# Designs tried in a protein design chat: miniprotein binders against b1l550. Part 18

Target 1, 279 residues: b1l550
Amino acid sequence: MRLPEELLERARDIHSEAPSHRIKLDRVGSFGLKVPVEFKGFLLLAEADVWVSLPEGRRGVDLSRQVEAIYELSNPPKDPFSLCREAAISLLEKLNYADSSGVSIRFDAPLQDGESLKYYGVEISSIASDEIINKIRVEILGMTACPCTAELIRAYKSSEIAATHTQRSLGILEVSTKAEHPDPDKLASIIERAMSSPLRTYTKRPDEGGLVIRSLSNARLAEDVVREMIHLFLEEFGHLPEDTHILAAVRSMESVHMHDIYAERSFSLDEIRKEISSH

## First folded at step 3 (miniprotein)

Design K11
Fold by ESMFold2-Fast, scan of step 3:
Structure K11 (fold): chain B 279 residues (1-279), chain A 115 residues (1-115)
Amino acid sequence: as target 1 above (279 residues)
Amino acid sequence: GDSEKYLEEIKKLAEEAQKAFDEGDFERAALLYIRAALLAYKLLELNPENDEYRYTLAYLLAMLGEALFRAGDEELAREAFEIAVELLEFLVRKDPENEEYKRLLEYARRRLAEL
């Protein structure tokens, strides 16, 4: 249903009036919009938030123009990265009083797992101002592997123990960059590889072997997974601009008690490289 | 509670593992010690200040190391003994009068030196 022209015109007039208090607002917009996206051959229903900054001298934003910006670009459905970036730019073009705009798009992404599909969480955003900042967050729920147990069970032809005595863990990678959004499937792969083997080594020597069994003996597994995620991230995405910001985190879920173990590290690429080289 | 259930299962698995070891079934003994060690690890993770759980884990890892060695996996046996030594060194530093901790530490160190 469309509103009459007179009501739309009046609403625009009201929004352009001076506010009761001259205070800038950082984000004003339409949240929870349902938009179709095409992701790697799949048609998915995503949830989108669109917003702009509101200057201290203006009472309100034109919400109808915000919705137009994303829906014009979402029909026909397109990839969520282009949609996110193009809609953020379009918002600034359509709403010239705004200093910045943003679009966030959330969906569950299919990931091929042998002959079946599993799903992982993706949230992407683009924030437009004098430049564009692209953000992506990938969340995967998985089982934290015990390398010692898995290797022994393979040798002894039993998988029962590995299945019943592992923790559910949520792995998280978040990237903010001036470059294009990183491929979420590659971020998902990094998380899964880190969770299955928190310390990947090229040689099996006694000085390295203690790390494999350490997973049996202390609560340090989440911290080790985060460090491995950072290592694998630098191998795959170390080419990104030096001011790229990353959050790596693991939330280990305990079924016995109503609390979780959480480990994280936030860093820029410049920061982490200097830290690693300071030995 | 759940900790009591874990302790009961650990005791059962350790007893079954010892029986398998005594019968010369070192592969089965190793598997059962791994199961017991995973439960002890979970108890310690949930109760990181509990030195009885830490000792239980160290003991099970030392027994696992012995079973792995007898099963022919010297690499994993060495790794199991290394972690047992780390746990026992912590326990001995915290309670230097405890002869049980010192005895198991001496055993694990001797076995590690022989691998």
Scores: ipSAE 0.000, ipTM 0.167, lowest interface PAE 13.1, mean pLDDT 78
Fold by OpenDDE base, second read of step 4:
Structure K11 (fold): chain B 279 residues (1-279), chain A 115 residues (1-115)
Amino acid sequence: as target 1 above (279 residues)
Amino acid sequence: GDSEKYLEEIKKLAEEAQKAFDEGDFERAALLYIRAALLAYKLLELNPENDEYRYTLAYLLAMLGEALFRAGDEELAREAFEIAVELLEFLVRKDPENEEYKRLLEYARRRLAEL
């Protein structure tokens, strides 16, 4: 049922009226939209959130215009980086009462694994105001081996490679920058290299054994993984602006504990460089 | 199939560990219990909702703690008992009527208090 034009006009008037409490809202929008994107030759259905700020003098946001803004730019499908930036800018143009806007796009990114595909989680975002801030979050599963058990075994048995337990760990890199979005594949690679070993989609028994052996030879605490992630990130992306903000984190899915082990560091490039240079 | 193999190997290692323990070879006992515990851990990873496997791991860790304590490694003994206590507390919360879980929990807590 198309709402009568009069009701639409009335709804518009309601959104534009002064609120009972003059309070600015940071984010008002539509979450969980589905939008097509083109990523590395794949056409993917992504989840999208779109929002704008709401000034203290306006009761509500025109949500229909927000939805239109992203879908207009999504046909034909384009890369999610451009879509985020362009949509964020378009939102400010369409909703001129807003001083800030944002778009987030989430999907599983395909990653080549030999002749098969694995994936990592990615969230690409852009926030527009007086400037544009680009954000990317990458999450990928890897395998970690606990050094504590290895040390325990070495204490009682002189072996070159001590057996230890292995677990799946989720590595997270989140980057916020005024530059272009960092390459998510490179971020995923950093996470995998920081862990004891990557996960494989297709493994034969010999390959599985190889992964386990590699993990045992490269046993790392969650803390070690985070530090390694930071180190590798600086090597690859040290050219980004100094005010670039990074979150590096690991969630280790422990089966011994009823809880996961979590480690993180949030920092700016300027901050971490000063920290490292002081040692 | 795979779970059964793990259980058989765990049992064998635990028996050997107990024998070593009874002979006063606490270092050897500890090593064998570590190996058993690793297998039990893997078994639990494959079956995270299996309370019996969780109990098995807790048991092996408690025995490991005892062996380490007697071997003079109180720090590692503490770690083993702490993990055992954590696993058993979960099991007791889930099944408060299970006397076996409660007994082992009480034992592990007592041993921790003496560390």
Scores: ipSAE 0.000, ipTM 0.182, lowest interface PAE 10.8, mean pLDDT 82

Design K12
Fold by ESMFold2-Fast, scan of step 3:
Structure K12 (fold): chain B 279 residues (1-279), chain A 115 residues (1-115)
Amino acid sequence: as target 1 above (279 residues)
Amino acid sequence: GDSEKYLEEIKKLAEEAQKAFDEGDFERAALLYIRAALLAYKLLELNPENDEYRYTLAYLLAMLGEALFRAGDEEEARLMFELAVRILERLVRKDPENEEYKRLLEYARRRLAEL
């Protein structure tokens, strides 16, 4: 009968051995861990990945210590942002051979829509090294390419099929920053506002009252949505550090051509400000 | 095939538009009716002899006209009702015993006279 402690010590010795080839690995860890999180008053079941870098001279990582790090911090359940940051730091402290550590947490976030709840996709990451980089990706489904009345009239008269599509689209905002994670509800709001129809009614003169339909001549294309998404992002989050990186993208689905339409722009805050100032 | 999918989407959009209209959100109703009308037009391009699809387009245009009027756009509403009348006059001429065609035509003409 062998003591379990002797088996654990032997396993640790194997991981510290020299590898077959002296090659550094960027990410080695436990992927697909199920962890409970508390998000804005909701208890959610999230999926987590934890990893560390592996130096060229070491054969393997201590997987048990990785799992222990996130479990210790997830009981009781806490907000996924704090869990992500604290677990990444803890991993780097516990596994002193690693140059960097990371944690990603994925869940469907509830968003209040009148008296009902909608859900949108959230993935947050924290990567720890000599600095901490926080990443967040928000994905939400909506509609793009609103047809206009003028196109409808033209199509009817000419027997030409209007080139205007009403398609389901996935809006994507991804932010990488040295600051704390941006509020995902605000990112989701930006995406929804950008994806809304160019046909809008508004009070043109509040003093006179009444509703005026905003221009019906512009279809909201994927390209238009990405540009609007960037504009709205800069209004809300332009205060983030200059080296903050953003990806804004739209993927349109269910087209007659059986392929997706995709538009994106990646930029840093420094880069986009210079570009806008040149016009 | 594709025509059946378009019809299903049109019905869903029209139901959402009617709900928005009943709730007083005439702007959202107009948007949803525009989307439905364009799909109905696509159905007619694929099925030019189908009078049921032609009637569907006319109905959606009349409802769009009403939503636009209630949203404060009287000129756009007028254009939609004129287009609906034009379609319905052809349908009534082809099938003068169809009560649905006549009733919608009378409604659209009445709305135009009030604009």
Scores: ipSAE 0.000, ipTM 0.239, lowest interface PAE 11.8, mean pLDDT 77

Design K13
Fold by ESMFold2-Fast, scan of step 3:
Structure K13 (fold): chain B 279 residues (1-279), chain A 115 residues (1-115)
Amino acid sequence: as target 1 above (279 residues)
Amino acid sequence: GDSEKYLEEIKKLAEEAQKAFDEGDFERAALLYIRAALLAYKLLELNPENDEYRYTLAYLLAMLGEALFRAGDEERARFAFEEAVLYLELLVRKDPENEEYKRLLEYARRRLAEL
């Protein structure tokens, strides 16, 4: 009689065999795991990926040990930042043949908007080796308005109120640092402040055309929004280590267009300070 | 806003704009076309899946661009034609047999190449 424990033991033996080709793999693991997390008073169902590096002389990884590492730490549910960091460390401890490990956790974060909730996207990662690198990516929807449309209205003294072409835009901030994960609510705030008209701010207004008028008052190109996000980021998080890497981006989408407009800048804090000081 | 009421006002403004254009008053034509285009933006915002309204907007933006170009306002003409091209590319992709969409798209692209 073949018991499950004996079958698992045989699977582990197979993974320790030499592979058909002696090639190192950078990431091997379990992707799309459902894990409960506690985020700022909310119990959320998050999606997690766990992985380790695989040396050239080993055929496979022990997937059961990877799943065990994160689930042991997720019961009871804890904050996703601690879970991410602790699980990455645990993976290296449990799978000592690996040079590095990583954990990524994705969820929709609630943000209070008057008497209702808005949600924005959060992905956090911790990658462990001789050091720990923490990454966070925040994505939030807003609106952008074309400054050229506002200028056309002013130039020709149009009395029309519904007067701008607005686009739904996704603002993106990604931070990679040796310090603790930045607060995602602060990153979301930076993105919303950089945009022409945050969707949350003008939601549920009864004034038809009010959103259009407000967008025209603070009209910005995608390029303007990215530059403003970088400026606001430096004011809030300029204290992070000099080797902290940031990606700031805007993706403008509207149902009437067949393609998106995209603007981005990647930089380290050291790079951007030198660039700004040269002017 | 009542979509039928917006469409009626758009048609009236476009007719007045065409008359001003034919009389050589390109600045007045541009003013009337911009008013029509602003209503068409609102009409399409209320009806985002309506390709007839999308074409109406694209047409008005192309005519606005032509009026602005004739008036010597090349920077604003460029903006109008760029917007027209975005809508027309979508329309041509959805209905590649429609010669009217293709012809207007080629016209707007040719004007942009000159600006």
Scores: ipSAE 0.000, ipTM 0.195, lowest interface PAE 12.8, mean pLDDT 78

Design K21
Fold by ESMFold2-Fast, scan of step 3:
Order: C-alpha cells, then sequence, then structure tokens
Structure K21 (fold): chain B 279 residues (1-279), chain A 115 residues (1-115)
C-alpha cells in the first residue's frame, strides 16, 4: 500500500520534464490577448503578446502564470507603457526558469484631425533580462508626391485632376532604447511633417485639390522623406542614450505601378552623429 | 454670383503667385498659379464660349510653366506650356488681330523650343 503523499510524489509535471531535444527556445507564450489600456484619457482595447525564453532542459512553460502576469496589472486599466514594462518584469519573476521575458502591446492611437479623430498604429514592447529594452513602432499614413509629376498635368489636360501621381505612403519610425518609450504622438508628428501632406480620415472634394497641389509644391521622394524623418528625429529625441537604435522607413503604395517603393535606414544615435559630422 | 467669386480668388492667387515668383520661391509660385488655373478651368467649363476665361486659363498655365521651369521641373513645365499653346492657338485663330493673344502664344512657343 502506497501512502497518498507517495502517489503525489510520483505524479509527473509534463512541463518540467526533459524535452525530446535539448534546444533553447527564444520566445514561448500567449499571443493575441485582449487587454484594456488607458491612453491619454481614452479607454482602448489593446492586443497583447507575452512570452519567456525556455531553457534547453525544460519541456514547456506555465501559460496560466503568463496570463496572470499581465491581467493582474491591467485591472484597473493603466497606460500601455507602464503595463508593458511592469508585466515583463512580473513575468520574469513568476517564471524563474526563464532568462528573459517580453511583452508587446498593440493599439490604434487617436489623433485630433480638425473636427474629427484619426488613428495611427502603435506597437510597444519591453524585453526584460539583466536589463530592460523598450521598443516602440509607430506607423501612420501620409501623402508623398512623385517629383516627376507630368502625370498630374496630363490628368489636368484630360480634365481629371486627381491625386493620380501623389502616393499613399506609410511612414514608419521604430525606436529601441534602455530609456522610457518615446511619446508616440511626437513620433507620429515627425512622420507627418516629413511627408508632403498627412492623409486625412475624411477627404472632402475641395480638400482633394488642395492636397494634390500642396504635394506638388512639397514634392518628395521616399528617400527624401526618410532623410527628413531622421533629421526631425534627431532634433526631438537626440537626448536619448547613444546606443538607442532607430529604424526610419517609408513604403509608398505606388498607384501608377504594380509595386511599392520602399526606403529605410537603421542606425544608432552614436553612428548617425559621427556620419553627419563628417560631411 | 459664383463666377464673380472665382474671378476674385483667381486674381488673389495670381497676385500671391507673382509675389512668390519675384522673391525666388518658384515652387510656391507654381502652387498658386496651379490653384488659380484650376478655378479658371472650372469657369471655362461652366462658360465654354467665354474667350476671356479661356485666355485667363492660358495665361495662368503659361505662368505655371515658367515657375516650374525655374524650379527645375522641365517635364511638368513642358506639359503646362503645351496646354497653354493649344488654348492660345484657338484664340488667335478666332481673333487674329488680338496682340495680347499673339504675344503670349509667341512666349509659350519660344519656351517650349528651349525644353
Amino acid sequence: as target 1 above (279 residues)
Amino acid sequence: GDSEKYLEEIKKLAEEAQKAFDEGDFLRAAELYFRAAILAEKLLRLNPENDEYRYTLAYLLAMLGEALFRAGDEELAREAFEIAVELLEFLVRKDPENEEYKRLLEYARRRLAEL
């Protein structure tokens, strides 16, 4: 006869067993969680991913502890930056076998556009280990004009004044830093200022002509927009640590070709300052 | 009516464009001349027999062409001058003694010969 305690002692925890192959996994977790956040006075429903590293000697992770880490901190709703950072730390504390943890939170941020609101995309991450790295990605639609705008005048000649040679462009700024997350509204502002004109949520017929003409007067290549975004970023965020990494990119959704035009530059603050100072 | 309002706006835009041109801001001048040309084209469509509106459109397109040429956009300048020439050739055929029409046509043709 075996005592109940001896039977419990022989119960196997499948997650703590040795795996079939002794291979470390970089990210294992719960993806696509719905979490409420408070952003600049707005209550928003965000989407969150939570993960940990899994060592080569352990078969699986405790998923329930991952969900607990973020939900305990999300009630009442708080700002997504604090939530992201605090949840990553909590996750590493709760799952002591992991050497790193991470949290990503995605939401559409409201931005005032005259008498209405428009939205731009925000994804923030915090990755915790011996240090914490904070990452933010902002994506916003704007307009760029092709500098060779002969098509616009040709459209005028055919009595079709349209944004035919202005392009919908997606501007992207991504920042990875040991400092706090940069303000996404300021990143969105940099992107919009670098572009020929911002894309409005509601374009009235009179506004279309104005947008097209403005884009002609401020015609910029995708390459020009990326350079201007970098310049404006350095003016606003040059105070960040020298090892801060930035990606600046533009994807132009080409209306006259069956393909997109893409331009990007990735750099650290240390690298770009040295480059600019050498002509 | 609407025609009087459009004419006032065209005049204002053309005056602002001339000021920008004189200050060497050729892209700003082009923007303003193009905005004026759009309004002149709308007036001409509403009044297709009005040769005064046709001349106004031709004039604004020729000035747009000059501003674009000075801004370095020779292809767009050429297109603007080509439209101006078409309009002015029509006007000169209809009124061959009109010296203003002939002067602007000669100017636009000469600029096209340089592009």
Scores: ipSAE 0.000, ipTM 0.192, lowest interface PAE 13.5, mean pLDDT 78

Design K22
Fold by ESMFold2-Fast, scan of step 3:
Structure K22 (fold): chain B 279 residues (1-279), chain A 115 residues (1-115)
Amino acid sequence: as target 1 above (279 residues)
Amino acid sequence: GDSEKYLEEIKKLAEEAQKAFDEGDFLRAAELYFRAAILAEKLLRLNPENDEYRYTLAYLLAMLGEALFRAGDEEEARLMFELAVRILERLVRKDPENEEYKRLLEYARRRLAEL
């Protein structure tokens, strides 16, 4: 529903006033907007946040102009990466008092898994100022096996095949770069390859046996999975600018423990290359 | 006792696994052989001196390996056959005249050579 013209005019007048306290705000905007996007042939309903910086001398932002910026670019639906970048630029152009703007778009990306679709989480952002910084976060569920169980199976001298268990693990790769957003399918592939076994959208009892056996062959600690994700990332994306920043993380959802196990590493490409070359 | 119950369940699982294998459902056969192997390992832990139970475990691991190989899971099959060979080598050293142990060992070694 559109707001009446007179209310919009009054809101703009108020927003132009001096604030109670002369303090800059980093992000002010509209959060949780529903926007349609086109991703690799699929029409998806994504969730978007749009924001701008607010200078110390201005009371508020033009929220209607923020919503206008993204919706003008979302009809017809377009790829979420272009939408993210173009909307961030448009926000900065439309709201001339802002020093920076940003857009985040979140959606579940479909991936074919036999006759079914599997989904993984994608969040992308573009932050515009004198330059544009693009950020992408991919989250995908996989299955890991306890390394102790695999060691017991390999050794057998004191071993308990019956102690075998698998656990759900969430793999996370986050990349911040001045280059284009990395392909989320490639990031998802890196996470899946680093894990013991990728999860399928539908498993029956026969498939469960296969997944457990596959996981035992590639048993890894959360720490092992993070190191492998970094290794695979450098093979695929080592060509990105040296100031590209990466977060690699794994959260293992332990069925037999009262807590989760979490491992992470954040680094720049420059930092990690120096670290690796010193060893 | 618990040992009798495990042995009965292992037999049921192995018979159902063989049926699935004969019908060409290798993934189902693998699942059932794996479940049987887990119980056989528990049974052996309760009876660590029983070489018949040790042989049962080796047999189930070899059949699991065969089912995985037929299903296309060659690395998992390799691991199962390696475990079977390790157990069978111990059994053959303890009873060198046992032709059943030697035949299963030779079968598992042959499969490993193909992987």
Scores: ipSAE 0.000, ipTM 0.221, lowest interface PAE 11.7, mean pLDDT 79
Fold by OpenDDE base, second read of step 4:
Structure K22 (fold): chain B 279 residues (1-279), chain A 115 residues (1-115)
Amino acid sequence: as target 1 above (279 residues)
Amino acid sequence: GDSEKYLEEIKKLAEEAQKAFDEGDFLRAAELYFRAAILAEKLLRLNPENDEYRYTLAYLLAMLGEALFRAGDEEEARLMFELAVRILERLVRKDPENEEYKRLLEYARRRLAEL
């Protein structure tokens, strides 16, 4: 009977063996971990993903070390931004065969709404290699009105008419930057302002020739919101590095249609600035 | 001032819309009525106590609904008629003796029931 210790040692050695196929893997890790974080004075249980690259010459990763790395840094609970960055770096140190690492932390962020709390979805990530890239994704639900009626309904916000043609839309901002993570509250605010003010952008649009009222679907609302999001983002975060990448998107959930309307724009700060300056 | 300009433009758009409607170009009619309705809403915002402007908006919405209906967009038509009905119900409550308000309300309700 081989001693259990010999079996454990052999099991550990399996991960260091050469694979049958010498192929590098980009991400190998543990997903759906639960980690405590401190965010704006709230102690939250967040979901975390941790991963590293696996070189072609190694069969497997030491998953236990990955989990240990993030949990060591999670006690005591700290802000998720620091946790992501520090854990990503720690992973590379602990798993020296990896040339890249990553950590993502997801939770519902509390947001003050008068005397109550609402929330928005946030995913904070850091990817470490020769450089550190910080990523943040914010998702927030807002109420929008059909573009064809939105202007008309505004006049009657205080009336029963306002209840007609209200749709829920999910706004999304994703930012990847070599700078520090952007403030998620500011990103959430941008989304909310874009959803509440799409009419300003809409009313300023030149009459697009040939636009049938049908084209004034939620898709157009989504487009308007996305454009407004981009505009507001540039005002607030235009100081970020030019190679900062942004995804702005809106998903409108219609009650009447069996399908959702979706609009997005992916861009770098440099690209979008050039685009706007050309008009 | 600004209100007069809006009224003039609304009238022009409504006339063009009616012409398009009469020619069977219901999509064009809808577009024009929509533009007119947007201006009417702005006009009403500038004059929130003006029931005539409120009626004008309701009228344009009803006509927009009709144009959309004939163009085959029943869903959008329904929405426009619903809006018109709500505005007109308020107007009728305020002035129950106004036959013009009542007639348009009845029309919009009838169309809504057919959708």
Scores: ipSAE 0.015, ipTM 0.338, lowest interface PAE 7.9, mean pLDDT 81

Design K23
Fold by ESMFold2-Fast, scan of step 3:
Structure K23 (fold): chain B 279 residues (1-279), chain A 115 residues (1-115)
Amino acid sequence: as target 1 above (279 residues)
Amino acid sequence: GDSEKYLEEIKKLAEEAQKAFDEGDFLRAAELYFRAAILAEKLLRLNPENDEYRYTLAYLLAMLGEALFRAGDEERARFAFEEAVLYLELLVRKDPENEEYKRLLEYARRRLAEL
């Protein structure tokens, strides 16, 4: 059939033309592609974005070559980390006018919870230029509690109110590194451990009214959870290159008020070690 | 051409998947249907007006869903059947007299009701 070939030929001519304005674009590509991945023995359907930089003198990019790059590497399905890195490199090789390329892959990762599976969010990317930068973001939903002694005294006098001292919170860890992507299961574990302590570990005898109230008030603020995530991250991943960049954040979803509580810290490993060593 | 090579590979993978399914190896069947579905999705993306490729994709997604359901992966089965229904609803709207499209759509909807 000639019409599709003629359309492709015209598209190539148009893309190689000079643009209306000589402006570089940072990311041009195919977004929302469905791609199979193999993750820790599971076959998952992931969502992928692929892009390249576009120089100021070129009107458009070869979208077909972008789709080709990722799909050639996805058959058979492979681990999403290798797919991400290899596809980003392949994009630069196939599209020689580009200064940089990138691939992002998003999926829900299974996590064993006793006899059942639960899922947490994972987004990975690789950005290739004169070097390759690997990024991973893990998000997991958990529970936190507000440490308010006055409110807990009210709850102690009324058992019906005790349940209102918990909040849903989203924990976030994002890592950018020149090394391989960190294990997302370990990142998810860090977030969960930071959210669970110290409420699950601090207990007193039920007959000690004042101490029971105090043990409940020893809950973690969003600020406490972020600090604990950073501490646990350094214990597990302190071996990464010094220029590795981390974002740790918690978003607490307030049920009574029309706003969320948010705490975050971004840092490089070099920066945080210097900060900690000065204290 | 490349489309003919993809169709032959899809057919081969689907036949291997059916054999694995019949032998009770539902995880292997799911893997093979999944690989076939990816090739069908690539064909449809490159040929978005081709309803035969759309039907092939819908069929493979429904079979993937069944294999995942039998393997105990209800969450991924639900996703596969939801995607199959989306394509089949488009096909039934375009060709409402097609009994094959309606039969597969009813099957996928029934499975979703059980998830």
Scores: ipSAE 0.000, ipTM 0.153, lowest interface PAE 20.6, mean pLDDT 77

Design K31
Fold by ESMFold2-Fast, scan of step 3:
Structure K31 (fold): chain B 279 residues (1-279), chain A 115 residues (1-115)
Amino acid sequence: as target 1 above (279 residues)
Amino acid sequence: GDSEKYLEEIKKLAEEAQKAFDEGDFERAAYLYLRAAELAWRLLELNPENDEYRYTLAYLLAMLGEALFRAGDEELAREAFEIAVELLEFLVRKDPENEEYKRLLEYARRRLAEL
């Protein structure tokens, strides 16, 4: 008769065998795990991926140790940022053959919108090696709108789109940093403020209402939103380390065309400051 | 007492494992059945004459084996079923009228033969 601990030890032996080819793998792990998290007073069911690097001389990873690393830390449920970071560190401690580890946690975050709750997408990652890199991606579906006078509204009499003066857009902010994860609610706020900015009000006469609607549905609107998102990000998070990398993007859902319009900019804080200060 | 706490925890883990298994999450089911089996083994070590604990361990190891096999870990599944068979053969020899022991033994042997 053998102990269950011997069963775990035998699993380690199997995975420590020589591989078919001596090739290092960057990410090997358990993907799509369901984990409870506590986010700003809400108990949410999140989806997690856990992984480690696999050296060229080892056949496989110990999946039970990977799952143990996150599930031990998820009971009781804790905030996804601490869970992400602590689990990544735990993976390296439990799987010492690995050079790096990572944890990604995805969930829909509640955001108060008047009397109702709105949800936006959050993906948080922590990658551990000799240092920890924290990454967060926020996606929020918003409406872009012109601040219109009553006279301008009256000019749009015959079209539902024209009457609403709105366009659906997905705003995206992704941040990779050695500092702690930025607050996702603040990132979501930046995206929403960029989408509602007065800077996207076109200087057109009310009798040119059709031209205004066409302008709201083109790539130029997405370009303006991305630039405003970057400006607002620098005001709120310009204090982050200079090697912090950001992706700002907008995907405009076209109703006039059979395709979406997309605009993005990737940059480091060091890079963007040099660009802005050069003129 | 400590045995009562272990039994409650084992039941909770086994129920969570069954839900994960039914949802097709075989990796999570295997992890939860393994955690339950570790506690059942500890409980049996503290109470080596308790055949109810021995059966609980055998059942959890058989379920662990099934979850591991479905998750693609054939070698570890074989090991889990081998231990389950050892425990169940002991139980059947000690209580040959017990149909529950015989049914689980037949199941574990059939799975082991397919590996």
Scores: ipSAE 0.000, ipTM 0.135, lowest interface PAE 20.8, mean pLDDT 77

